# VH-VL binders against N-acetylmuramate alpha-1-phosphate uridylyltransferase (murU): the designs that were tried, part 5

Target 1, 242 residues: N-acetylmuramate alpha-1-phosphate uridylyltransferase (murU), of Caulobacter vibrioides (q9a2m1)
Amino acid sequence: MSQAPKIAMVLAAGLGTRMRPLTNDRPKALVEVAGKALIDHMLDRLVAASVETAVVNVHYFADLVEAHLRAREAKGLAPRIVISDERVQALETGGGIKHALALLGEGPVFVANIDSIWIEHAGAAVDAVAAAWDPERMDVCLMLASTTESLGFHDTGDVFLSADGLVRFKDAGEIAPLVYVGVHICKPEITADGPDGPFSLLPLWKRLAADGRVCGVAPEGLWMHVGDPQAKLAAEARLAEA

## First folded at step 4 (VH-VL; framework fv_ozuriftamab)

Design b7 (from z2 with heavy chain Y102R)
Fold by ESMFold2-Fast, scan of step 4:
Structure b7 (fold): chain C 242 residues (1-242), chain A 118 residues (1-118), chain B 106 residues (1-106)
Amino acid sequence: as target 1 above (242 residues)
Amino acid sequence: EVQLVQSGAEVKKPGESLRISCKGSGYTFTDYYMHWVRQAPGQGLEWMGGINPNSGGTGYNQKFKGRVTISADKSISTAYLQWSSLKASDTAMYYCARDWGREYFDYWGQGTLVTVSS
Amino acid sequence: AIQLTQSPSSLSASVGDRVTITCSATSSVSYMHWYLQKPGQSPQLLIYDASNRATGVPDRFSGSGSGTDFTLKISRVEAEDVGVYYCQQYSSYPLTFGQGTKVEIK
C-alpha cells in the first residue's frame, strides 16, 4: 500500500563514550565490526531497502565521518550522502532530526542509528518496516526485536505490541518483551515543535503512542547492539557463525 | 451488561464465500480490540487475528493471513470474519473475544459453528 | 512462535481434591493467562497476568509463575469445574494457547 521512503536520516553524531578506547581517536560510526565500519553496515541495509539519499548528522570527529562517506561515494556506492552539520553542538535524536528538516524534504523518512547490526532469518528487516508503514494510521513505525533475540540491548525491553501493531511504552519497573533496535520510519515534521537545542525522541514517541500514532513490527532475526568493546567482540563472533 | 453476540451456524460447500459477525453491546465498542479464535473439532484454541475497531487496524496469525479478512463497522458495534473461498479444513467453531490491556480475553461470544463439506 | 505445553494433558479428580496444572513456554513470557472451557460452552477467563483472578472467579482458583513456567491451582475442586483448561501467552505475536488440560470429576 504505501511507498517506501527514499530518504533516511542516519544518526552519527554520538560521542561514543562507552566504546572507549576504540573511540579515543575515531567516531563510533567508523569503528569496524567484521572488517566493515558500523555506518557502512547500516548504509548497506538502507540501500537494500531502496534508500536513495542518506542525511547524516556529524559532530564527534566530523571531518573523519565526512571523509569516509565521500570515499564511499567515490567507490560508486549508494546512497547519495548529505551532511547535517552539528559540529558546534550535538543535538540528540530529536534535535538532530529537527535540525535536518530542510534536508529531509517532504514525506516520511527512515531514521537509523549506526550501532545496530543484525542477521535476518526471514526476509529483509528494513523492508518489513516499510511494508508495515501506513501514514493514515501512523506518525512513527519502529523496528523491534524480542529481548530473547537481541544481544547488547537492555533485557528489560522497551515496548509492548498490540495485534494491529500499536505500541505501548512500558511503565517504570515493568519488563517489556520487545526492544527498539535502531531503525524506524517517521514523519520528520513531528520534531518541528520541539525545543531548539538537544532533545530526545523518546518523550515525543510516548505522547504519540498515547494517541495511538506509534506502531511497530518485529521481523525475524538476531539483533546486536554494538555499544562497547565487549559487545563488538560478541557481534563479530555471531557474524562469523552466520 | 457486556455481551458479544455472534451470527448463527453455517453449512457451506468448498469454494463458497462466507462472512460471520460478532456484535458487542454494553460497553464502548471502540475502546476494546476484538479478536477471532478458532477451534477445530476436538482440538484446542487457535488465535486467528484481531482488529482495533477505532482505527480499523488489523493483525493476523500468518497461518490465516490472506485466507480470511477481519473487519469492523463501529457504527453498529459489529466485527466480521470473512472468507472469499471456504475449504473443508475451515470446519470449526469460531469465537470472537474482546481485549483490553495485555491481550487477554475477558468476554467471549457464544461461537459460530461453520461446517464446510461437499 | 512461542509454544506452550501443558501438563498433565488430562486428569480425573474427586470433589474436594487439589488440582495443579502447569504450562511451560519455549521462551520467557511476559504475560500468561488461563481460561476454562466447560463442555458445550465458550471459554471463560479465569486468571490474567499470571496471578490475577478475573471478575466473578472463585478464590479457589489461583495462578503463579514467571519466565517459562506457570501454574494454575484449584484448591478444592467442585463438580462445576469440569472442562478443558488453557494457558495463553502474550509476549509476542502470534498469540498462542497451550494444548489444553482436560479435568474430569469422579
Scores: ipSAE 0.054, ipTM 0.654, lowest interface PAE 6.0, mean pLDDT 91

Design b9 (from z2 with heavy chain W100Y Y102W)
Fold by ESMFold2-Fast, scan of step 4:
Structure b9 (fold): chain C 242 residues (1-242), chain A 118 residues (1-118), chain B 106 residues (1-106)
Amino acid sequence: as target 1 above (242 residues)
Amino acid sequence: EVQLVQSGAEVKKPGESLRISCKGSGYTFTDYYMHWVRQAPGQGLEWMGGINPNSGGTGYNQKFKGRVTISADKSISTAYLQWSSLKASDTAMYYCARDYGWEYFDYWGQGTLVTVSS
Amino acid sequence: AIQLTQSPSSLSASVGDRVTITCSATSSVSYMHWYLQKPGQSPQLLIYDASNRATGVPDRFSGSGSGTDFTLKISRVEAEDVGVYYCQQYSSYPLTFGQGTKVEIK
């Protein structure tokens, strides 16, 4: 029995180049899907999972992201927002967490991308990740979806999942049945010995998975990656049907 | 500094065996896939296959499966492409390429020219 | 296998010209990348995931597209941009490249 993390790292420092022209004058985090900004969709999911504080990294249109988040707080909405400033240089997923280590405290955190939206078929998906988390066995626990229950993610998949919940990243020519869908729990200190400057979490995850330290869970639902304007329209159409 | 250094050019006769190499440096070798890409004279690029150096797991383009073997020795950060019996049609430039993050090739070796002629 | 067709197969441009290269796939592609092979050199990554510039790539290079149609643009071509440009999909195995577009500078 472990308690769900109360802190989340929300990765909002991306340039949003695939979302053009929607991101010509705004960050991807503030692009609206079904009348709600992408970052608000994710924050609402984290709040439903009892997250109390979100550390949000900012880079592209940082002032606009920060203003939006302060306005959200002014409405009385959780979570509390702490800004991790990357205005000088975007640090990617691993570098962003490493830079924010002092803000994340001691213990595991949720880590969330802002461009994943989903429809739940059975229970809260983020809660399922928390329920699977075991800090004695795991350094990372990934929220996964079947390639048949996901839109806009890798057609080749990302990972295989064992009966006891351990992740294996696919080999170079394999098609894997499950994709990572933008939410995980980790011990953020795994980034502490990472390279200086920008780096991705993926090579670190592959190393940890080889040591049996990465778990996953595939909650029932439909996942949508909102990576470009066509994917935004597709997600809106699907949400309207729910 | 990330660097992929390939073995030198080879001139072989049909039926001979050959192994060419690609040595990675400046990064953790086992964190990245390594792929082999072929370019026949005057032609475009063709994916042959790849390896996960941590597991040894390999994937092949079916056109090359059974004709070549991809392997890696993580103790010396080196990937290999091997033929048991070369054919004239194997004459080509062979590149190794590192697979980073979302499955794209961010660094390439300098190439190994293999010429197979009688 | 997903077949990629590039257009044009070759072009000749003057320094400062805008160059547009297209890549058409036989099936929908989630991940499309672009590479440049300069004469006598290895391919180098220009654009990954349709629109992201690789480290060190000048902003005159841009990519766009989704589904089956992708485009690489050079806003103001330079003499150093001579070479063969390849699109490459990483959505299904086997991984495939387009046939290449040769860019020559007059």
Scores: ipSAE 0.043, ipTM 0.644, lowest interface PAE 7.6, mean pLDDT 90

